# Ledger of designs, part 9: VHH binders against N-glycosylase/DNA lyase OGG1 (OGG1)

Target 1, 365 residues: N-glycosylase/DNA lyase OGG1 (OGG1), of Arabidopsis thaliana (Mouse-ear cress) (q9fny7)
Amino acid sequence: MKRPRPTSQPSISSTVKPPLSPPVTPILKQKLHRTGTPKWFPLKLTHTELTLPLTFPTGQTFRWKKTGAIQYSGTIGPHLVSLRQRPGDDAVSYCVHCSTSPKSAELALLDFLNAEISLAELWSDFSKKDPRFGELARHLRGARVLRQDPLECLIQFLCSSNNNIARITKMVDFVSSLGLHLGDIDGFEFHQFPSLDRLSRVSEEEFRKAGFGYRAKYITGTVNALQAKPGGGNEWLLSLRKVELQEAVAALCTLPGVGPKVAACIALFSLDQHSAIPVDTHVWQIATNYLLPDLAGAKLTPKLHGRVAEAFVSKYGEYAGWAQTLLFIAELPAQKTLLQSFSQPINKLDESAEVNETSCDTLKP

## First folded at step 21 (VHH)

Design f2 (from p1 with G52T)
Fold by ESMFold2, fold request of step 22:
Parts: structure tokens; sequence; C-alpha cells
Structure f2 (fold): chain B 365 residues (1-365), chain A 122 residues (1-122)
């Protein structure tokens, strides 16, 4: 014999937005420490877990620069770091040029690299599921998927729509220049990525005059939409790490200029959505070559977009986005040229050298 | 039929100038962003400059200040004015239309011309 207890029900009045909470305290200033003398430390990643030219200049980020023959540099939040990969070294090395502290910079770097995810284990699994992946992977070891700040990733990929990597990089350099200068390395300036507030002070016309074209409207519209989020735009983006992929993509697609491909890029490269597949016409061609050969030559349509994503997930599982990323890297001009050179037989090369004897006489070593 | 045809290449001495033209046909030229790309022997394609539909421009650092991209929408023609030419500028130069896929393609050059050769040597 018991009296009923009050039943807790979720609120169904979700259409009423609460007022924004104003700041009640000043923003805390972060103390940044800069050094001009690089000190190099080993990362806990072998060369097969991280290969710099297969990770940074491959279209997942546009804020890292090649700052030496074996060196790449970039920023992670307030931290300016360089990575170096010397031949014969057991591990990749890093140094911190600017940070709130060396320990926080190291932790941010490992988090940024997804260092807890074993590439060796993923590549082994993918190769068992697809022997063609195994053949490509022999030549392309250490291609990691990064874990970027969601706002930084979002703005970069708004710049990426129907655009080439060199132009995207120039656009992202312009956006980066709006943030706090952290230092210079090898003639490049490095900046902390600008805040939402700083981005909101750049007009559509200013972006257009800087050469962004129609993407200017998408950036300003998205910044405005994020600023209007009641709990804050950065916090809203971070919250998407905790929802299922379909919900994260749907949420992102409410933002101006964010279609399914851009949403999948943001999900894969910043929201821990390892099965996200950024599908465009190039990924479509990869999919018809590897997964859907009966559709080779057909034109990608919106209804086929989902089928491509399903095919990758069905083939490669929870980390299908990492597998797709390697297949995408294999089609980039630099890697495509390298992979094609492996198909040239030694005997055919000897025959070509003998036929080209006269042209070799004009060369001096 | 959508087509781009370049002209104006040739042999020039270091410090010289050339003006490249790209004649467009078969599409609404004024509705597309247009790009110059070059390809030197033994190297991959290298982006030089893009001009938006409104005429705003963006350049690669190596050519900024020496090269000027422009367009004449009434003549359906893209231009590249090249000055202070260096031997390192020797390449096949081609124009490309930037595509407008609803999927937001990476590297979206859906039409390119056959190119015009520029050779800078003494």
Amino acid sequence: as target 1 above (365 residues)
Amino acid sequence: QVQLVESGGGLVQPGGSLRLSCAASGFTFSSYEMTWVRQAPGKGPEWIATITTAGDTMYDDSTEGRFTISRDNAKNTLYLQMTSLKPEDTALYYCARQGQSEFGDFEPFDVRGPGTQVTVSS
C-alpha cells in the first residue's frame, strides 16, 4: 500500500529558448610563453603510426605548413608546435614554440593526432576486409585522421566547397590572420584561430574582396547562426561529439553552406565520427572503383550519396572514414604519381633508358 | 560544347613579359570562377591565381606582384598578364573553370584547356 510518487517527465516545451546568460566575470587571460630556441622531444608514435606528408598536406587541414624538408608546423588552440620526422629515427619528434605550458601543449598535440587510436590495428583490419586496401597501404603508411577543434574545422571546410587546396589554404591564411599571432617559423606567420566574436566583425563584403567569392555569405551566415546559439556556438559544436552521426550531420546541415559532404568532413575530422564519409564526385569515383563497380560511369546523385556512405561502412566498419581517407590520399597527384611508378617494370625501364640515350647526353649530373 | 582555348605563350628572356589569353565558349562565362594553373616538367600542377565572378582575385605567393589575372565577361576571355619572368616560370599554362557541383567537390576543375607553353630562357 503506497502513495504514488510524482512522475518525472521530460519537458516537451522545447520551442521556447531561454534568455542568453550574460557574462558575469571577465574572460580569464591565458598566459602565453614563447621560445626562440627549439627543444625537440620524441612523440610516443612510431613512423608507421604517423607520416607527416601523408597527414598534413592532404586536405583534412589547411593550417599546417611545411617548414623544412622533414618538418611541419601548425597551431592547436594557443599552442604553436612543429613536428619533425628524420630518416632512421624510431619516433616522430615535436617542439613547442608557444604555449600556455609545455605539458598542456603535449597533451593537446596527442589529442589532435588521435594518438590513442592504433593505425597498425586499423590497417590490419582494413586489409583483411579488402586486400586492395592492403596493397595501397604498403606504400602509404602513417596516414592519420586528425582531431581538430570543431569551429576551426567548420570554417576551413566552408572555404573548401568547390575549391582547390592551394586557394583554400590562402583563404584559411586570411582567416587565421584575424587571430592572435603566436610566432613565425621558416618565414610563415602562425596565429591562434580567431574566436567567433572576431569572425563576426568581418563583413561579407570584406570576405568577398579578399577573394572568397560566394563562400563569404556562408561564413558570415554560419558565424551569425553560431553566435545565436543560447549556450554558445563553440559549446554547441562540441556537443555534437556526443550524439550519433546522423544527428550530428543533420545539425551541421542547418548551417549556411554546409551540405552533406562538408558536414561529413567536420564530423570525421573534428567530432569523433570515425564512420563519416565525405562524399563528392571524386569519392564517388573511388567508391565505384573499389566498392560499387556496377555503378562505374554513373553520375553521382543525392539518392546515391547515402549508398556510397553505406558501402564504406559495410566494408570497413566503425572506422570507415579512416579507410576512405587513405583511398582519397592515394588519388592525390603526389601520391598518384608515386603509386604509378611502382607499376613500371625494371626491364621496361632499361629499354626506355636505352632508347632515350641521346636525351641523356644533354643532361649533366 | 564547353571549351577553353589558351594562347599567347612562347619563348621569352628572363625579365620579359607575356600576356596569356583563354577563350571560353559553350557556357555562361560570367557565372564561373576561373583559374590559371601551370605545370612544369617533372612537377605536378601548380595553382597560380583565381578570379571570382565579381572580379576579385587571389594569387599564389610565388607569382603575386608579377602576374595579374583578369577577365572580360563581354568577350568570354580570361587573361594572365605576366611580367618579370624567371626561368622557374617555364611551364605549360592552362586555364580552368571551377565547377559548381552541389556536392562541393575538392579540386573542382571540370573544364580545362590544352594549355600554352611558356619558356623563359636566355
Scores: ipSAE 0.818, ipTM 0.937, lowest interface PAE 0.7, mean pLDDT 84
Fold by ESMFold2, last read:
Structure f2 (fold): chain B 365 residues (1-365), chain A 122 residues (1-122)
Amino acid sequence: as target 1 above (365 residues)
Amino acid sequence: QVQLVESGGGLVQPGGSLRLSCAASGFTFSSYEMTWVRQAPGKGPEWIATITTAGDTMYDDSTEGRFTISRDNAKNTLYLQMTSLKPEDTALYYCARQGQSEFGDFEPFDVRGPGTQVTVSS
């Protein structure tokens, strides 16, 4: 919300010294290049390694938009990119609409996708540890965990507390609009995420008037806390990639509005903390269905929160956050309906046979 | 004991207007963010608008400019003023309370009403 400022006029009695205009030396920085007719290139990831609707509209980011029937677009730092998977193609394709250079955009995209981590290898391991995961994974291939910028991830998840996806997206769109406009695709505006300095110039009142509610105070408070960090707030956040998960979570929880769930989201989606488990009451219900059935129907407490995280790590190991992410996706309404239709004939027969065999074994003397 | 009860739905011609009400009881209404949601037959729920405790608002793009959310804390009542109604606005409209979980829940509607039907047809 910006209003034009009135142009001041000098006082009639004022003495105005002539201005001295020093030579303007341009600040040489990486120049952004905008591409009007982008060329598409293959990304060396098949559908089993990356499936766009199982990765972008699933609650780990709110800054990617569906820009076509088979296309998603978003920004990574200064780079505006689109991804698509055409019918008949095994690999995902990408194009760059805006970047500092084509090489930098490609490297940033691969880093953002965690492309060096094989999803096939992780899912093979998870399936050995939990056959139920294997049955879900048969139908939900390519659900990747993204590697986001820590400040960008933090601000997005401050918006997410006790909030629905559509409203979170509107809040994140407002925050994004504070950054440099990079281009429009399919009627959506795309912006580089604003700097910490730019965020510091937005008042709590401005966020409240935009409809953020109590989250406005958390955003401004967190921005202030980050600006006060010795060595810089972005650098402080990035340093948490190199500490143990519990230390990273404890550090993040010192920030206004960051509780254990938000801290785990930031850790998992931006700090390389692959065992982080974001636990809220929704994930609690998933956990009691899959890992802790004796606790089904009980209310989540801070003590049980830690037990949920431990249960996921004990079951799935050091990449447990990736397994939890798939289980979360499997419970989304669209995916849940699809999975029920695929599993009905085989799972009913297998579950019935398994129960019958178990019942017979327990009844024999 | 917490209840939300909607009213004001009905049949209306395209271009018409309706005002929905949501009466709240059993909780401190002024302490909660409140939301309108709609659900058309065969579709999932759609977020329409939310109003904060201070009265600031946020709307889905499809209804912004046509629908207005408001609240009267003295009457424990949430409102949705709808104008320029279209056939695609036909749905069950319900109000919901935004939860306040210490865990910061995703998709946090902890109380909803039974809804009021809005039908826009010739």
Scores: ipSAE 0.808, ipTM 0.932, lowest interface PAE 0.8, mean pLDDT 84
Fold by ESMFold2, last read:
Structure f2 (fold): chain B 365 residues (1-365), chain A 122 residues (1-122)
Amino acid sequence: as target 1 above (365 residues)
Amino acid sequence: QVQLVESGGGLVQPGGSLRLSCAASGFTFSSYEMTWVRQAPGKGPEWIATITTAGDTMYDDSTEGRFTISRDNAKNTLYLQMTSLKPEDTALYYCARQGQSEFGDFEPFDVRGPGTQVTVSS
């Protein structure tokens, strides 16, 4: 927090001269607390509701890091948390490394995970509507859609346009480094996501030199547009949680670098728009395989983009974006290899995945 | 015909150096971001580095400081200078063109070369 000191103004000879500096108004701020020894608590989420490698390294967020064989760490607002699922435990466990308070961190974590939405109920509904979904879902349990901060999500997905996950992650690491450092875990630095004001102090040239390419102009332009929003850019983004999907997408597309696919990502992963479908050529291929077989072999066009989104919603309903997310995850290399092994008889199996032998945690109460 | 062809791979000892080249043809090379990717036997592809149209770079952590990506737009050629090579760097190395889809694709490599093998062993 910075407190302004207005300059004095000379020569107002009417009734009263303005003061040289206004009094400093006390600002209440919540103190950040770092924990020393890790304490692990169970989340009220079973493995069927949350599986970490099907949730975090899958392209919906780029701010969570694998910090152990069965552990992922990231930030939610001012809170730095780790999640893990030890062999033999049914529930996911969490640890708070830095927070404004332990209770606020727990509540923020459950909100971030969309914990009130039952994945079991959604998958049951999707499976009734599409038996193929049911077969995939049996092997990919606990692939949740996160509920991210809208500004954080927006900036991450401006980095995502025509980009691979690893490079997006490096860009997002650069942006994250602009925020308050919250701690280090497993050699990774973790930062609270920078404020809109902090982002405004980075020039297009600085982003370009950092390797962002043409996306630099989109980021700086979007930050400028958000700062100009009446009532504030963060508040404007949050307000889109309360409008219909098409209105949210149209509003987002007024921002530099935000086309329909990026807008749908932001809507799905941060604005509670559960029917949003981020359509790119990968999702097009999924759609022609699963929903629109008459269009197989055709190339995605802007006219066909809307048909893809509509086909997913027609098939899966209000939470179609969650269904599409699972189908997308199923096509990622790691999951694709796993799924192929289930479709074959047990006649030969190559070991390609890491073995849990590397877990080096001993719990000491 | 859009084409990428890598060269410069081979056998090297640990600590050694190699320079890979990627010759591009059939498109306006200077208009595309270009990427090096490697794939070790039995593993998935691993992003190494990308160079923007303006020549700015970004690297994966495992190779930053040891590998240098560069481009010569007049020669339509992408380079990867590798130093301090380790056995873990053994892989097929290929260059890829970053696609420019209006839809903003994830994993957007629309053209790749066949690759050049790099083997680091004593």
Scores: ipSAE 0.817, ipTM 0.935, lowest interface PAE 0.8, mean pLDDT 85

Design f3 (from p1 with G52D)
Fold by OpenDDE, fold request of step 22:
Structure f3 (fold): chain B 365 residues (1-365), chain A 122 residues (1-122)
Amino acid sequence: as target 1 above (365 residues)
Amino acid sequence: QVQLVESGGGLVQPGGSLRLSCAASGFTFSSYEMTWVRQAPGKGPEWIATIDTAGDTMYDDSTEGRFTISRDNAKNTLYLQMTSLKPEDTALYYCARQGQSEFGDFEPFDVRGPGTQVTVSS
């Protein structure tokens, strides 16, 4: 009795269809409109609310270029804009060189400038709390804290670590050049800041060859860390706008190359953390001279960084980072020279005109 | 003692060349990023070039293509080869060590030499 050979059921090779690659959301080629002749529009910020030389070349950003006597140009997302302040004009003017729309560019510019925050009100408050601030503020009007894109700000401050402004600028220019070209102004090329995805395609070696030194590994490491964030790296950074300062700083310090000072810079200049206090050697000197004299002669440490930050917040309140920014700017070489010129006592010409009353001896007749 | 000593400065004609040297002592030279800076009379310090520990370089645009920064770690010496010198290159040239502080203030140099004078004149 020949046992019937069991018919080998054909193994239905379930061709697991490879998971449909998520539809590459068509990068909406946002039609960038290049405006021919730059049309200038008034910005509703007075000189007291915005002074371009006290805002852009002060270590907050390294992407804005001086493209005229009192003109600065830079990019805000897909928008290439210039700001100008003419002698005798109280208001700052802006123009849009490249944008998705002029209105979108205006809104982005106002957001970038923290235009809703009144410097007049802040400085009035700070001056009441600190007479020294009040004195400096008379000469340094319009030093505004920027609200930058967090990724852009983060990368800039990674470049800023133990670095000079010129070299930082060159590093940031290299990074910027990886983005979409938006236009040229006064011999400078302007790019949209590269996406996190674009940055992830640059190797550590490429950054090293570009002269980034040890910062190369921090940039690539940070980019990788951001890409690994659940929900996306940009979204993660933006979420830090909604948390408390300590949480934001702690979160930032998890990124390669981000210490307390760098974290405080990013928090202040991009994450709406107005009480963030970047304590560098200059701010340390200010603190030890005026806030915490007991720390004179000590070395700045992460712990002391926190103490200094607390002292600033205790003195100036919720917007202490804005006060710190002005105080920092006052210590810059260009501003020190200016401030020294104002501190020269007007030698009161002692017009002690001794009116020598020459007694007219009336010759008696 | 940590020390940097510049040499090789002098008077040179426009279009001429000069090689500066910086002798480092008192620290592990090979472990530091090194920089040349210059200061002209009445001007602030100007960054020229930096060389990292691997020998990768970055230059200021004003000197790029004309100046070459290099290092000899075995000799603890930093060099600046200058070519096509211009009157605008007249300055005191400093060798500087990049600091390693996490609290830097855009003045990252923790050590610099006394400088060597370079004068470019007809």
Scores: ipSAE 0.910, ipTM 0.968, lowest interface PAE 0.5, mean pLDDT 90
Fold by ESMFold2, fold request of step 22:
Structure f3 (fold): chain B 365 residues (1-365), chain A 122 residues (1-122)
Amino acid sequence: as target 1 above (365 residues)
Amino acid sequence: QVQLVESGGGLVQPGGSLRLSCAASGFTFSSYEMTWVRQAPGKGPEWIATIDTAGDTMYDDSTEGRFTISRDNAKNTLYLQMTSLKPEDTALYYCARQGQSEFGDFEPFDVRGPGTQVTVSS
């Protein structure tokens, strides 16, 4: 088990915690309430609409922790919540550990889960359009796309470029520690994501010393660019929910460290852009397996990047990003092993590259 | 031609120390972030630590304070100094190169070594 707060005197300075942001008082006085003994309530989502291991530890968020055998915990704005799915229960249950109010936490949770979008209807539609999707999805139900806060999503995915999940998570934990502490669960510390103002007080050198590498400059540069937005950086990001995908991606790509893949991640996971396709070399391999088999063995280029995105949208429609997310999850180690026990040809990749956590097993020139 | 080769594994008693080496060849070692990963029997791979091109480091919590990643760019060699070893540290340890795709790849280990076995037991 990881400790959320190591003993002081870190050998390599990766555990340095910057000071918390100054308190920000809202116009209306709202107070956080912390419960001592959590009470669990059913969430109106069945296992076919939400399966926790197929949603939270799969690379769309890095701020949720497994806090028990059947439990995941994370923060949504000022709310610290846990989700669990007990054996024999069809519905997911939730509890609120910290919130402005229990009702506000429930509403935020349902919004975060995109709960009004029916996964069953999407999976039915995708399966009609592609029977291979249908066979794969039969084994992997409840893989939802989350609706994250745009700033939170942006900073997480700046950490993600050419990076592995565990290291991304450690970077995101550092950033999270800059925000208001909301509580501890199962030895993990949970924080409200820091404000843009709080992020602006962390220097590039502090991020570099914390082990962010070249991503430190992108984070500080992006924070500076957002601070300079005339109507506010958070408001500017939120406004991208109201424009077409191409315009949202172009706007995001003006930010340091945001290329087309990172922009598509932010668009898909935080900006309601359900047709966004985050394309990297691993998604390229999925695409040549499912959509563009004539291009198997070709090297991904910027031109082919656009063709991959178009192919997914042409095949799966307005929610193509949700279909791509399932196909990506199917290539993660835990799911790949399970799927090989049912079918090999659909799940087998060429030996050129993998899209899962074991991509380092692939040799390249 | 691009190769990573680990050495320095072996049998050690609890509380003991080992120093692992990873010899790199066929690429400009100093230009890449480098990572140690381990895999215990019956378990998935576990990220241990990464050292970037400037020498700054990041560690998984379970090994921070006991393990030290370092690099010698003149010798094209990555190191893992392990101390206070526990039976739970028993695993195959391998080094990996972080890829540099222009597309910002997720899970970017594009080269790994065959690994060196570390066994911690009495």
Scores: ipSAE 0.769, ipTM 0.916, lowest interface PAE 1.0, mean pLDDT 84
Fold by ESMFold2, fold request of step 22:
Structure f3 (fold): chain B 365 residues (1-365), chain A 122 residues (1-122)
Amino acid sequence: as target 1 above (365 residues)
Amino acid sequence: QVQLVESGGGLVQPGGSLRLSCAASGFTFSSYEMTWVRQAPGKGPEWIATIDTAGDTMYDDSTEGRFTISRDNAKNTLYLQMTSLKPEDTALYYCARQGQSEFGDFEPFDVRGPGTQVTVSS
């Protein structure tokens, strides 16, 4: 395939005065349906298969928001949904605020959650292979790996390199605002993720002025590379679900700004590559503590990156990425505080009363 | 030795202003994205703002319009100008360097300062 010649800064391309906001376009087969007072339905997932605070605010997605004490909301394609976990209920509940149909929204939600994969069976297998995993898993049940749209996942993780969660979230909110507005919940705006064509109309300068830094060039370069793919960029990304992990990673690494860690994130969270291990210096520390103790204190190098991924797969098998995800979550500050509260004697709770009360409420369904 | 040292905190009345400084030493300051973070007692850290190497900025929604991040690369100093201060702004404020790992680290604050206390009360 031949690249078009680079061009100078474009001016107005087609009209004297463009629309003030993007037009609302219906999907090919169905209109969007909005409900003002949505009804709640049970999902076929128990609390041990899905725990919302161990799934959504953990760095695998930046497009889901806490919209209540026990509620999270987000979009899946054209569907705007909320999830909640009431104490005492056997199953997680959902409601649909906007959708092509209620049935389509439910199917999309279950697919997004990887609901066909039993976490109980995975955790049992991992615990037999590593008793230390079993100890953590007793306290951190329901940490699912999501199945995201590949373009959406790719753009989110281009924002993530050497970046903190709050700033990544602001960048992803900016990108999300380019897509179709689906509704507002708890003061948050929710948008369908923008199309590849819509992304192509944002210049590097616009991203830089929005505060993306050097990541602006990676986004615009990647969008351009995807638009140049024969058969289409979205189709090319989807095709990577059907190849072996190493081929998927190699293909992703041809995109601007995608190194091995970002490629592994995209593979794990959107391409059904359940053995992908997103390795950075934090995961390196986990690996030397759990899997490669002879390398403790050594510096992570590009050679050792592959050794870490191989160690996780050797230990945990084809779902090693799910095991690594729990070990990563266990090292996040919120989860460390929770795990410490389970091991803290009751007589010391006055010094931690505020934290201990919230930890107890969070842990019990 | 790589160091970040904050100053300019103190006790102020609601509606008041403060200017925080962060003196950097031991590294090429102009080559790093720099960040302000705050932490109130019993709460987790809260990102306030980041300024990149080109001087472009991004702010958390709660402080945008009231706080201004800036840098002076000749003086190796990061600033936070705070105005219209509210009791909810009471926290330990610290600056952090965004790391540049070739591995693309998540939560990449590889250096932080000890912080300076800001207390807003009537």
Scores: ipSAE 0.753, ipTM 0.911, lowest interface PAE 1.0, mean pLDDT 85

